# VHH binders against Uracil phosphoribosyltransferase (upp), part 7

Target 1, 214 residues: Uracil phosphoribosyltransferase (upp), of Aeropyrum pernix (q9yen3)
Amino acid sequence: MVAAVRVIGGETPLARYVLKVLRDRTTGFPEFRRYVRIAGSILAVYIAGELGWVEEEVETPLGAKAKELAPAGPVYLVGILGASLPMVEGFASMMPEARIALVAARRVEEPGRLKIEVYYSRLPRMFDGPAVVLDPMLATGKTVAEAVRLARDRGASKVVIGSIIASRQGVEYISSLYGDTPIYTLALDPELDENYFIVPGLGDAGDRALGVEP
Short names: E, the ipSAE of ESMFold2; O, the ipSAE of OpenDDE; V2, 0.75 times the mean of E and O plus 0.25 times the DockQ between their complexes.

## First folded at step 1 (VHH)

Design m15 (framework vhh_8emy_2; at its last look DockQ between E and O 0.01; V2 from the best seeds 0.00; counts 0 for: pae E 16.1 > 2, placed apart)
Fold by ESMFold2-Fast, scan of step 1:
Structure m15 (fold): chain B 214 residues (1-214), chain A 120 residues (1-120)
Amino acid sequence: as target 1 above (214 residues)
Amino acid sequence: QVQLQESGGGLVQPGSSLRLSCAASGFTFSSYAMHWVRQAPGKGPEWVSSISGSGGSTNYATSVKGRFSISRDNPSKTLYLQMNSLRPEDSAVYYCAKWSDLYEGFYDSRGQGTQVTVSS
């Protein structure tokens, strides 16, 4: 179930520092948004290993030759609005040629069920490169699963998921549908509450990142 | 010292029911979420179910939803898993766990497990 999940918080103290700031209920929205951006940059460092690279020979100012790496082709960032916006920016700051696509979805609660509605998506064709689906919170996995489906339908050669916090339930859901899709997350939290929020989590990432908390 | 002790496993036929128990000690039981995790021979661990410290919130893996029920009795410091309509694919060692390490990707303080075998 969890074999496809890489928990970055176990690999660098910086990820745990970022999580400390994001989890702290007293953190104001400007600093929260800043650290969501930093989380995106950290995810780029780790997810880079899933992307395609080619050797490229360059000449240094000293006239010597060196072989380094360059992207093998386009990389598509698929951000789930709203809180993913600074996260996408942080990722793109590490890979400035990455292309950005956005998906807007919302939860619609009906008696006896939770429904996810995608009300905006404008995704390019991705047949020439991998897609990285970014959402700060991988809670039930249903919104992320829909974004993975859309990226695959657009021809993405490979899909990778990046989150700041994932739930055990959400990881299992994704793995049951897309067993070959790697999940990278800063933390893996144990449970969801009755309103589908990750616990201990960080609350409502959208409200906190965008400054719209009542 | 945190201790968890699972019990209630056994050999049963498909369609049968079993109730697993986990006795906890060494920590404030009601303050922690508790989990059931299983591992079949030759396979990695699979999360099965979770329950909040108060018992007010429960979650289940898709493979067991509708068949298994997690519950707890905080005064007796005991966690339960009621397993109904058992299938051969449910055969595994079942572990009681609490999750306090959010960064290693593993359950901490898990017990020694109880074997469940579902076969005719």
Scores: ipSAE 0.000, ipTM 0.300, lowest interface PAE 11.3, mean pLDDT 85
Fold by ESMFold2, look of step 5:
Structure m15 (fold): chain B 214 residues (1-214), chain A 120 residues (1-120)
Amino acid sequence: as target 1 above (214 residues)
Amino acid sequence: QVQLQESGGGLVQPGSSLRLSCAASGFTFSSYAMHWVRQAPGKGPEWVSSISGSGGSTNYATSVKGRFSISRDNPSKTLYLQMNSLRPEDSAVYYCAKWSDLYEGFYDSRGQGTQVTVSS
């Protein structure tokens, strides 16, 4: 099966404009980082529909009443460290009271057999609200799947994934483990290369966003 | 308006081959990756194969790898699926889909499908 995937590039030209900038090989790191942040803000608009809301009545300066919405409770952003930092900030700018959790992981096996080691995390003891896992690149899906597992093990009843680009393989992998976990992405690309980069993709999101190459 | 029309299905014996076609219109065909998805009765959709807009890159579900081959002809705006060594478990309605059609489960952005039935 295919997980519930919402491809934002099919819903708004703004997402495609952001993708144009991010995919362009000539985009320098200040602009790349800026547009990763913008992508995070776009994701917040679309992912908001998965979160819990309550109606609130407010009085305007005209003395009139209006019915609007507020978050029903805590919302947690789970950032996959590296290029997700600007993305998390962009999302949080749209929901300023969101709490921020962090996961850092690395590849530990040679090509042909991929293993993920989480070597740092900062997570709440319990998620008492929905968790949004943010990673610019949902490639094999293994790092994101581990972040989802950690959140669910700590009580998250609702988990949503946000990415800039997802691969078909990554979506299939998440669907095989967490078919009830919605995925929001600006683009869904067809392939991974032999080094597990998304193709056509945008290159190495970490290198391009942070201005360093390890 | 995007239009996708599948054809080439039928009733065949195990071990047989079929070639499915998908005629596309209403969009710049060569700019988009295309996909085959299948759905057996009472089951959810199952992704089968994808091909890049240029046709230079292909990928397959594990269940069909080595037996199925996806291709496209951009001048004629046609997508193909060559299915070899067919098995009863390949029986399904086969749909072609445009990349964005994976959004919301592709049901709103696909053709009528073509039935493939492999009798044992």
Scores: ipSAE 0.000, ipTM 0.141, lowest interface PAE 16.1, mean pLDDT 84
Fold by OpenDDE, look of step 5:
Structure m15 (fold): chain B 214 residues (1-214), chain A 120 residues (1-120)
Amino acid sequence: as target 1 above (214 residues)
Amino acid sequence: QVQLQESGGGLVQPGSSLRLSCAASGFTFSSYAMHWVRQAPGKGPEWVSSISGSGGSTNYATSVKGRFSISRDNPSKTLYLQMNSLRPEDSAVYYCAKWSDLYEGFYDSRGQGTQVTVSS
């Protein structure tokens, strides 16, 4: 099964504007963080379609009745630290009831392979609903894949990926492992460079969002 | 005034069954999805199960799926939770709630709850 990919930038000008700001090398870290947050909010609008909802009637101040939706149960955000911090906040601002889980992972380059090491996690013992894995950059897909695995292993009823930019390679990698995991991204870029950066991409999302270059 | 009153809790042995009830008043019961939430000592509230207004859709926490069953009788404005194969970790005060009471305001608007204790 091939993972479904929703490229939001192809559907809404606002997403393209967000990408414009984030891709611009002249954008400073305060503005970068702000628009990463906005990206998270946009993703929430679309990814909400993947989540469970129940109909609920409400009485308006006029005394009239209206039918709307409420979440069927808990929703979890799984943020991959640290560039996802503003992204998670953006998403959570749209769904304040969402529970926030965190994963810190790093790339370890070994001869002939790229390894992902998870060195910190704040995850529930068991997920009682869907998990939304959030990472601004879906590059090789390996980091995101690890987060997906962790969520699945802990009983997430559904896993959905949200990114600002995904590479074709990253999408293919996720598809190869988790074909039933839908991917929502603002942009799909065609390739990675030799350093596993998405091209044209936006550079290093962590450096740009956090204002710290380790 | 919205009122929810839980009942049916008790002290039982592991593997036993209980049926909780929630009597609702003060709102159009059938128009709202209803939820069960539980809270154990020293822990925060934990969502257990949900059912749509019509009763056509149900959802369960992973920890209780396959063991618990939520249902409702709209004419009598009663919510039920059938709990089978009870475990010690199911011990908690159980509350019924509307969505608006699940998070913000939960502590201010909830009923007294019903105590479930599972112990050998």
Scores: ipSAE 0.069, ipTM 0.555, lowest interface PAE 2.5, mean pLDDT 91
ESMFold2 (binder alone), look of step 5: mean pLDDT 81; pTM 0.825

Design m16 (framework vhh_8emy_2)
Fold by ESMFold2-Fast, scan of step 1:
Structure m16 (fold): chain B 214 residues (1-214), chain A 121 residues (1-121)
Amino acid sequence: as target 1 above (214 residues)
Amino acid sequence: QVQLQESGGGLVQPGSSLRLSCAASGFTFSDYYMHWVRQAPGKGPEWVSSISSSGSTINYATSVKGRFSISRDNPSKTLYLQMNSLRPEDSAVYYCATESPLWYDTGYDLRGQGTQVTVSS
């Protein structure tokens, strides 16, 4: 009935501060990369609620017992190259046991058609746990949708999407294909321009996060 | 392609021990976490224990911690569950699985035959 999107910018001022730094055109690439990493860590805090946990008893230094939580099994991060790299590392810093998979895709525009080509991937033979697909920009949703498909085809029973900025159109696209797939994003922006950039957005996340323009 | 064959169950008295085995084929066993899951009549699947691909990370359900011990032998592609001090509440069909216990939240069925453990006085 409702799109499965959670906008973290509405829940913590820290997410809006991160967005302020990332959206600001005067932010240089070292600080931009730092805040993409911070965004990944914030996403981990919120997405953790979608992951499975089991009760585990530990002995404290005082010799007393305490019951806490541990991951129920392996967790996979699926990073969409390139700008997702610092985001993946930010997420992994909060969950060091997370395994990292990678998907590289490019957009090829043809008259009346947007084509997505996956030209590199590093994926497990089977996802024996939940997969978290990470891409700073959920624009058309087509690249993220392909990563979700690859994870589900290889056995991922639960897939969650994390982004820094999602477009309304991209959320609608994902929800039309994978209505049961939760989307966590710091911001939800209203539109795409004619070149499929999110508006107001933050510009080209790859150029700004990696500091290398192809 | 994934094939899992559980064995070692039976009818035992309370306080007894059993060792369950799971023979794996059709996949690279050493690359996967492995799990033991049980299902009693009229109840949903209950996660029992998990072990990482290398064996370095092991977790147990609170109800079995201190009584059960999970282990694996990657060269022989076999998963084990040593069950000590068995209680009537442990009676269930036991399954090994490559999927995280998280899939239970989706209502997915357990795959394979399982091995029946009955603890009765």
Scores: ipSAE 0.000, ipTM 0.126, lowest interface PAE 18.4, mean pLDDT 83

Design m2 (framework vhh_8emy_2)
Fold by ESMFold2-Fast, scan of step 1:
Structure m2 (fold): chain B 214 residues (1-214), chain A 122 residues (1-122)
Amino acid sequence: as target 1 above (214 residues)
Amino acid sequence: QVQLQESGGGLVQPGSSLRLSCAASGFTFDDYAMHWVRQAPGKGPEWVSSISWNSGSINYATSVKGRFSISRDNPSKTLYLQMNSLRPEDSAVYYCAAEIYSGYDLPEYDHRGQGTQVTVSS
């Protein structure tokens, strides 16, 4: 058993259209942010199959009965700040009942390693349902892995990862740590550059989605 | 605060079996991929085997594939390496290591234990 990776770009042309807009260097930040939001909504459609559902009977305006699905319990979105914010909004627009948790982390270089430091989080004391970790870029996988660890430490029995672009290295890293954690991504790119940016990628997702370059 | 303690090494004859254990403390063991790494006298460290947090992904170096078996028991926070059909070239100090991945071709280890000596006499 290995972590399942689903490349949504192979499953719908709409995902590839979103990727075209996001990868294009001429796309300005308002349109980039818009399409990050759209990517979040697309991910919700595909990730919904990993979440728990129960049949419920409803009465239509015609007085007839129908059986449809409702969430089996609470669902949590865990957004990795900063570029994930429009992505979380896009996902939540498809599942308004979803609860939103946040993790802010930074990369710190230490001798012999690249370390992830979480400096802010807004997490439930206990996850009483599945957690969906959202980050537009799954580069090294370290930040996402830390969010998965935090969700699991607090009781999440199922964790799913959603990204817009994942690197092969990042997927391999997550698979080595969390073999049963599904990864849903619009694209799987082959390489990281010297600064750990995904290539061909889309550049700096934070700068492009938020419109602020520090 | 992180501590890894290997045990189970010893002097054995070729063809023998040994089981190594690594007791972990000071970190959330069940959230880390774990590795066995060995180092023979006069040589650099050689990665032997890895196992993901839930045992869903297991890998072996070509030199030990089919002879060694890695496993973990998350409730007891213990990593194991079952070594069968031991050969003189398996003689080394064996280390367990916890990883937050950051190497390209070779894993980078966040935490490494004290080691346990395995000697396979000819």
Scores: ipSAE 0.000, ipTM 0.153, lowest interface PAE 14.2, mean pLDDT 83

Design m3 (framework vhh_8emy_2)
Fold by ESMFold2-Fast, scan of step 1:
Structure m3 (fold): chain B 214 residues (1-214), chain A 122 residues (1-122)
Amino acid sequence: as target 1 above (214 residues)
Amino acid sequence: QVQLQESGGGLVQPGSSLRLSCAASGFTFSDYYMHWVRQAPGKGPEWVSSISSSGSTINYATSVKGRFSISRDNPSKTLYLQMNSLRPEDSAVYYCAKGELYYDWSTGFDPRGQGTQVTVSS
């Protein structure tokens, strides 16, 4: 396997329209949340190619037979709490059979080091199929990397990452640890600021998507 | 008009080395990531390596890490791939590609240059 990132904003005007709404500082939280959901649905269309499929023969109402595709087995969405919630819902609306797992992590400041600690998770005992890790912002990549590690440790046959905006630094970090994990993102932004926010980015996705500032 | 011209391929024995070159024109070479992508007969394209605009960030496919070395010379607008310890499975047509930040790994393949054939056999 090789390091790879697929930037969907280059492939469909719809992705760039979603990014326009999400990046705009004047977009209120109800509209922001709606477009995070739409982003999740767009990601499902593109990430579907990474999932396992099998040919299935069906009989149409006309009595004719057709061969189409069905999921080869269970598919898991792993949402990073909290801003990922509408994104997970958007993805699941395209694949209603997808199972939902959750990971909550926090930044722990240590002298000279940024550490990420998972303090809550709701994961299957074993992943009996592929896992799609969803987080709107792939900033440093450290939180997403922990979710990837948890899925792999529990037997996920394949792990794919979906984000709305990824930073160059975050993609490089994931690729350095998990070169076989494809990253799908609507946009790839060049830098992080001193507080680890993606620039130009869209600000704080959690505050903007959930409508609650802690 | 973006133009990319690959060269340096050939027929070599396992364990040999080759150095590939990609001459770029029609864009500001020093502003873009550059990638090496290969395609073997009957297979889809496989990303091999990437290098940032300044050369400070370099990534390799797991299959070539430790054997291949990517580099660039911005003044001459040339991208290089030094291939050491070549194996039969490295046989492919090698293409260079311009990228914004990273290589997009997709099922579609749109080479801008002619590529350079590398064949490793005894």
Scores: ipSAE 0.000, ipTM 0.160, lowest interface PAE 15.0, mean pLDDT 83

Design m4 (framework vhh_8emy_2)
Fold by ESMFold2-Fast, scan of step 1:
Structure m4 (fold): chain B 214 residues (1-214), chain A 124 residues (1-124)
Amino acid sequence: as target 1 above (214 residues)
Amino acid sequence: QVQLQESGGGLVQPGSSLRLSCAASGFTFSSYWMHWVRQAPGKGPEWVSSINSEGSSTNYATSVKGRFSISRDNPSKTLYLQMNSLRPEDSAVYYCAAGLYFTDYLSESDYDYRGQGTQVTVSS
């Protein structure tokens, strides 16, 4: 079994600076949210290499011609509602033409099992381009896996996952279901606690990013 | 049987270039992420570079970025590492690996199908 994981923290000091701010327990929600947004922008820079591009010729203000790249077609961001909102915003700021799809899911305990329930979604009828699934925390991988399944079921031939912190358990879970789906994350942490939080992690990303504790 | 066979190492002077190769057999090479990792004498293993299954996405450790270039040729099932501007601190056994890799601490359990390694020595 193979886990297709790219750990961005090893490639740019900016990613590790973002992780420092997000992991620090003293960081308040406005700064936390700002750095989740910055993390989304960093992920866009790296995930762009997985997306389709086409060469286009443009004329500069000097009257000279230059060949540069443009997206080959529509690109979809699939945000897991809650903590992913500033992350989606950060990604979209780097690729303003990206389309935004949303999935809201919750865990529902039933006797003898834990089920993921999608209670709201805004998805295209069919994906006519790549899908980038964004969630700051890839903990158990179950919610992200459900979003990947929905994108694939609706025709996405290419699905990429972006997170700020992924657990080894979450990566293993995704890889067991979708071994060819690339996972881009700023950090890969070794374990989950009894409440399914990533350790050392950054705590509850939703509470910290949104400033609202339900 | 799954095999990864590294080659291309040797003794070179500082500032020289080397190209390492890793020949894969016994598995579907084109479906796997591939990695280079090195281990210097008396040190723990250090992740060097990674490349995705399609070759469209590459990663480098800060210590080698701008000097090393990873590439792959899926039809020939071969992974490459082009090493330029070699320094004495690049001296290590270089390993080819497939699978999950973590930068800050490495264990053999993070590898799938690790090869036997090729020695690179940079000295005058």
Scores: ipSAE 0.000, ipTM 0.140, lowest interface PAE 15.3, mean pLDDT 84

Design m5 (framework vhh_8emy_2)
Fold by ESMFold2-Fast, scan of step 1:
Structure m5 (fold): chain B 214 residues (1-214), chain A 124 residues (1-124)
Amino acid sequence: as target 1 above (214 residues)
Amino acid sequence: QVQLQESGGGLVQPGSSLRLSCAASGFTFSSYAMHWVRQAPGKGPEWVSSISGSGGSTNYATSVKGRFSISRDNPSKTLYLQMNSLRPEDSAVYYCAAEWGYLEPLTEDEYDYRGQGTQVTVSS
């Protein structure tokens, strides 16, 4: 089975320029964070096509009428803490009325599998519109899958995933659980290392974006 | 499941034109660069043409440049190859292929997915 993935790096040179900066080992944390934010804004341009819109008539300063688009209802961004924070900010800068929800998860190792547990969330009681789940790295897909599950369980009309780099394994994992969930990513990388980092990837997005190594 | 279904091949005279089609399903068509690859009997696969997911960029092998034109219709999930001024050396099975991510020149067998092929025979 092949996942429904839109790889933006194949569609605009700007996405490849962003990836060049983020992948470069010499890029310091302030510039890395800036380009994570820019990536979020680029994702907003492409993901907007998945969201609901309605035609509205407006009057221009010249007194002429024009029909343009406005959001059909509330839109939610679901940021997976921590490196997603500048990405969420970048997305929201393009759609200032978007509502922001947050999910923080931890890895719990069990023999033969990786388990993800959500230890903090700030979610609406019900999603009264589409949800966009944002995480810079779609590695195993397990954390993103948990966020998708939470949004769907709370009534999200549509769920879309945005990442900067996705692994083939992570994309396949999401598609095995949620085949109808579109995935938008700047790059699709072929493999994970033994510590579940995407290769060639960009290293540890949290450390590089936030400037703090726990 | 990913499916790529080629059609439009046949037996034609030298100098003729053919339009090949490839119907895609099971993936987000507009996210994939699409390729035409051909394989003549007893030879390895030869890349013919590529088109980006948006349709904004195209590339052609030197042997077909100026004679062939690649295009796509994303709403209908269909890839096309317009072949003009066909020559006997164009005879091959033509395959539709999909690639994740960047549109770049590929070596043989580098494609993520490939269809069953459609036979083109140019012979008098």
Scores: ipSAE 0.000, ipTM 0.116, lowest interface PAE 18.6, mean pLDDT 83

Design m6 (framework vhh_8emy_2)
Fold by ESMFold2-Fast, scan of step 1:
Structure m6 (fold): chain B 214 residues (1-214), chain A 123 residues (1-123)
Amino acid sequence: as target 1 above (214 residues)
Amino acid sequence: QVQLQESGGGLVQPGSSLRLSCAASGFTFSDYYMHWVRQAPGKGPEWVSSISSSGSTINYATSVKGRFSISRDNPSKTLYLQMNSLRPEDSAVYYCAADTYFWSLSPEEYDYRGQGTQVTVSS
């Protein structure tokens, strides 16, 4: 069994409402983008439990003292360009001090295999805190796995993955390489089609979120 | 030369069990996703079950979930389908198929497909 996947669609009706809007073929790009942002914010609520926190004392307007939590150190969001951009924005709206790193990758078809090529990245020299890798679609898992590898190579001792829809194949692939990396997703879908799209899925997240088809 | 050969079909009574086998040759079996597809008289092909190359990812059609179990033995290059609690509506020709892609493709689009084995559930 897969040890480290948490399906948020089973945890809150809001996640299922977001999925309804994103899956619906009649949803236009402005509403699709809005709900990708909302999905990012929901992911932040659940992924926050994986991050480090410290107790901090504050003084209220009444002059009374209260002990609450603050981040223990820097938190990095690693967005996989392009459809992840509104998702990163949604996550960051819940944690405004989060730092943003970016990875751009493409699928290169080769006989008998799918290869991932990273052609642009904006990463810190060293991750001095946890890294949250965000990609709306965890299909084959190969693009996300490459981003996890890059974060780990730069010193991230803890990496967490957030997606809107993950395939069973993608989760299995990540777990086979990085068994201790938690995966948070709104939905876990059973199948990929011949072009590696998640089924039932939501189609092409990049085209639908950004409103521009290349 | 690629070959997929199904066996294990037959005539059984409702409530019975059957185990289908598919022997593969002519390709690297352990690199391929394997599928079971069935076709009943007068109906189109229906996907039944899929299993990943390592055997760790498995899926079933809702009509067979809880009754059928797919498995594979990569050293012997064999795919299996254990069918329990058989019903008359399970009567069909059962085909195994191999593909480099994972799930729910049209049977016409699979990389390789076998000749089929007949399963008849009747009393």
Scores: ipSAE 0.000, ipTM 0.118, lowest interface PAE 17.7, mean pLDDT 83

Design m7 (framework vhh_8emy_2)
Fold by ESMFold2-Fast, scan of step 1:
Structure m7 (fold): chain B 214 residues (1-214), chain A 124 residues (1-124)
Amino acid sequence: as target 1 above (214 residues)
Amino acid sequence: QVQLQESGGGLVQPGSSLRLSCAASGFTFSSYAMHWVRQAPGKGPEWVSSISGSGGSTNYATSVKGRFSISRDNPSKTLYLQMNSLRPEDSAVYYCAAKLDYYWPLTESEYDYRGQGTQVTVSS
């Protein structure tokens, strides 16, 4: 089985321009962060089709009536800390009523495997609408998978994943666990290096987006 | 330059088998997901099957699932479609298409590269 993956870089030149700026090693952290924010806004345009909408009638300043769309209910953004912060901001700028939840996770070394530990989360008691899980880099897929599990366990009506770059391995991992979860990404890159960085990728998204190298 | 060249089409009777090939050149074949798309006279393009760059994942349209098998040989840069139990409704021009690691069912306007097509006619 494959997940429903949509590669936005194939759908608009603007996404490829954003990827050019983010991939370019000469791009400084303020411009990198700006373009992570822009990527979040582009993702909102495409992911909006997965969310619930209702038709509403409004009156224009001319006194005429028009039927347009409004959100059917609450929408949640689930940001994976840290590099997702400007991406979440970019998404929320397109949908200001979206609610923001947060998940922080770390890699834990175990003999023979990579384990992900969620050490902090700010989640609603129950999701009373769809959840959009946002992480700039979908590398192994394991951190994103934990966020999807948390949203589903708390009743999210639908879960959608948004990333800037996804690896083939990460997409296949998500597909194996959550085949009904759509993945939207600006780029799909073919491989991971030995340290689980996406290649060609954009390097360390956290260091480059936040301007702090721990 | 980029080129996709299909072969193996022809006229066959219902219930027959046919194997299509697509020879690729001018791009890094193993980095591209490959697709078969068909178009019958007077109809729009219909996605038939997809295979990932590594060959580890395959997908099929409901109408061909269980009858068709997609495969690839990355060293020889060749894509294949094994078609079994052919039906008159399978008659179409079959196109080989390439998209950079894209797993979505594709229309003609969505792929990066497409070949010239090979005609398959299933008729008694």
Scores: ipSAE 0.000, ipTM 0.134, lowest interface PAE 16.0, mean pLDDT 84

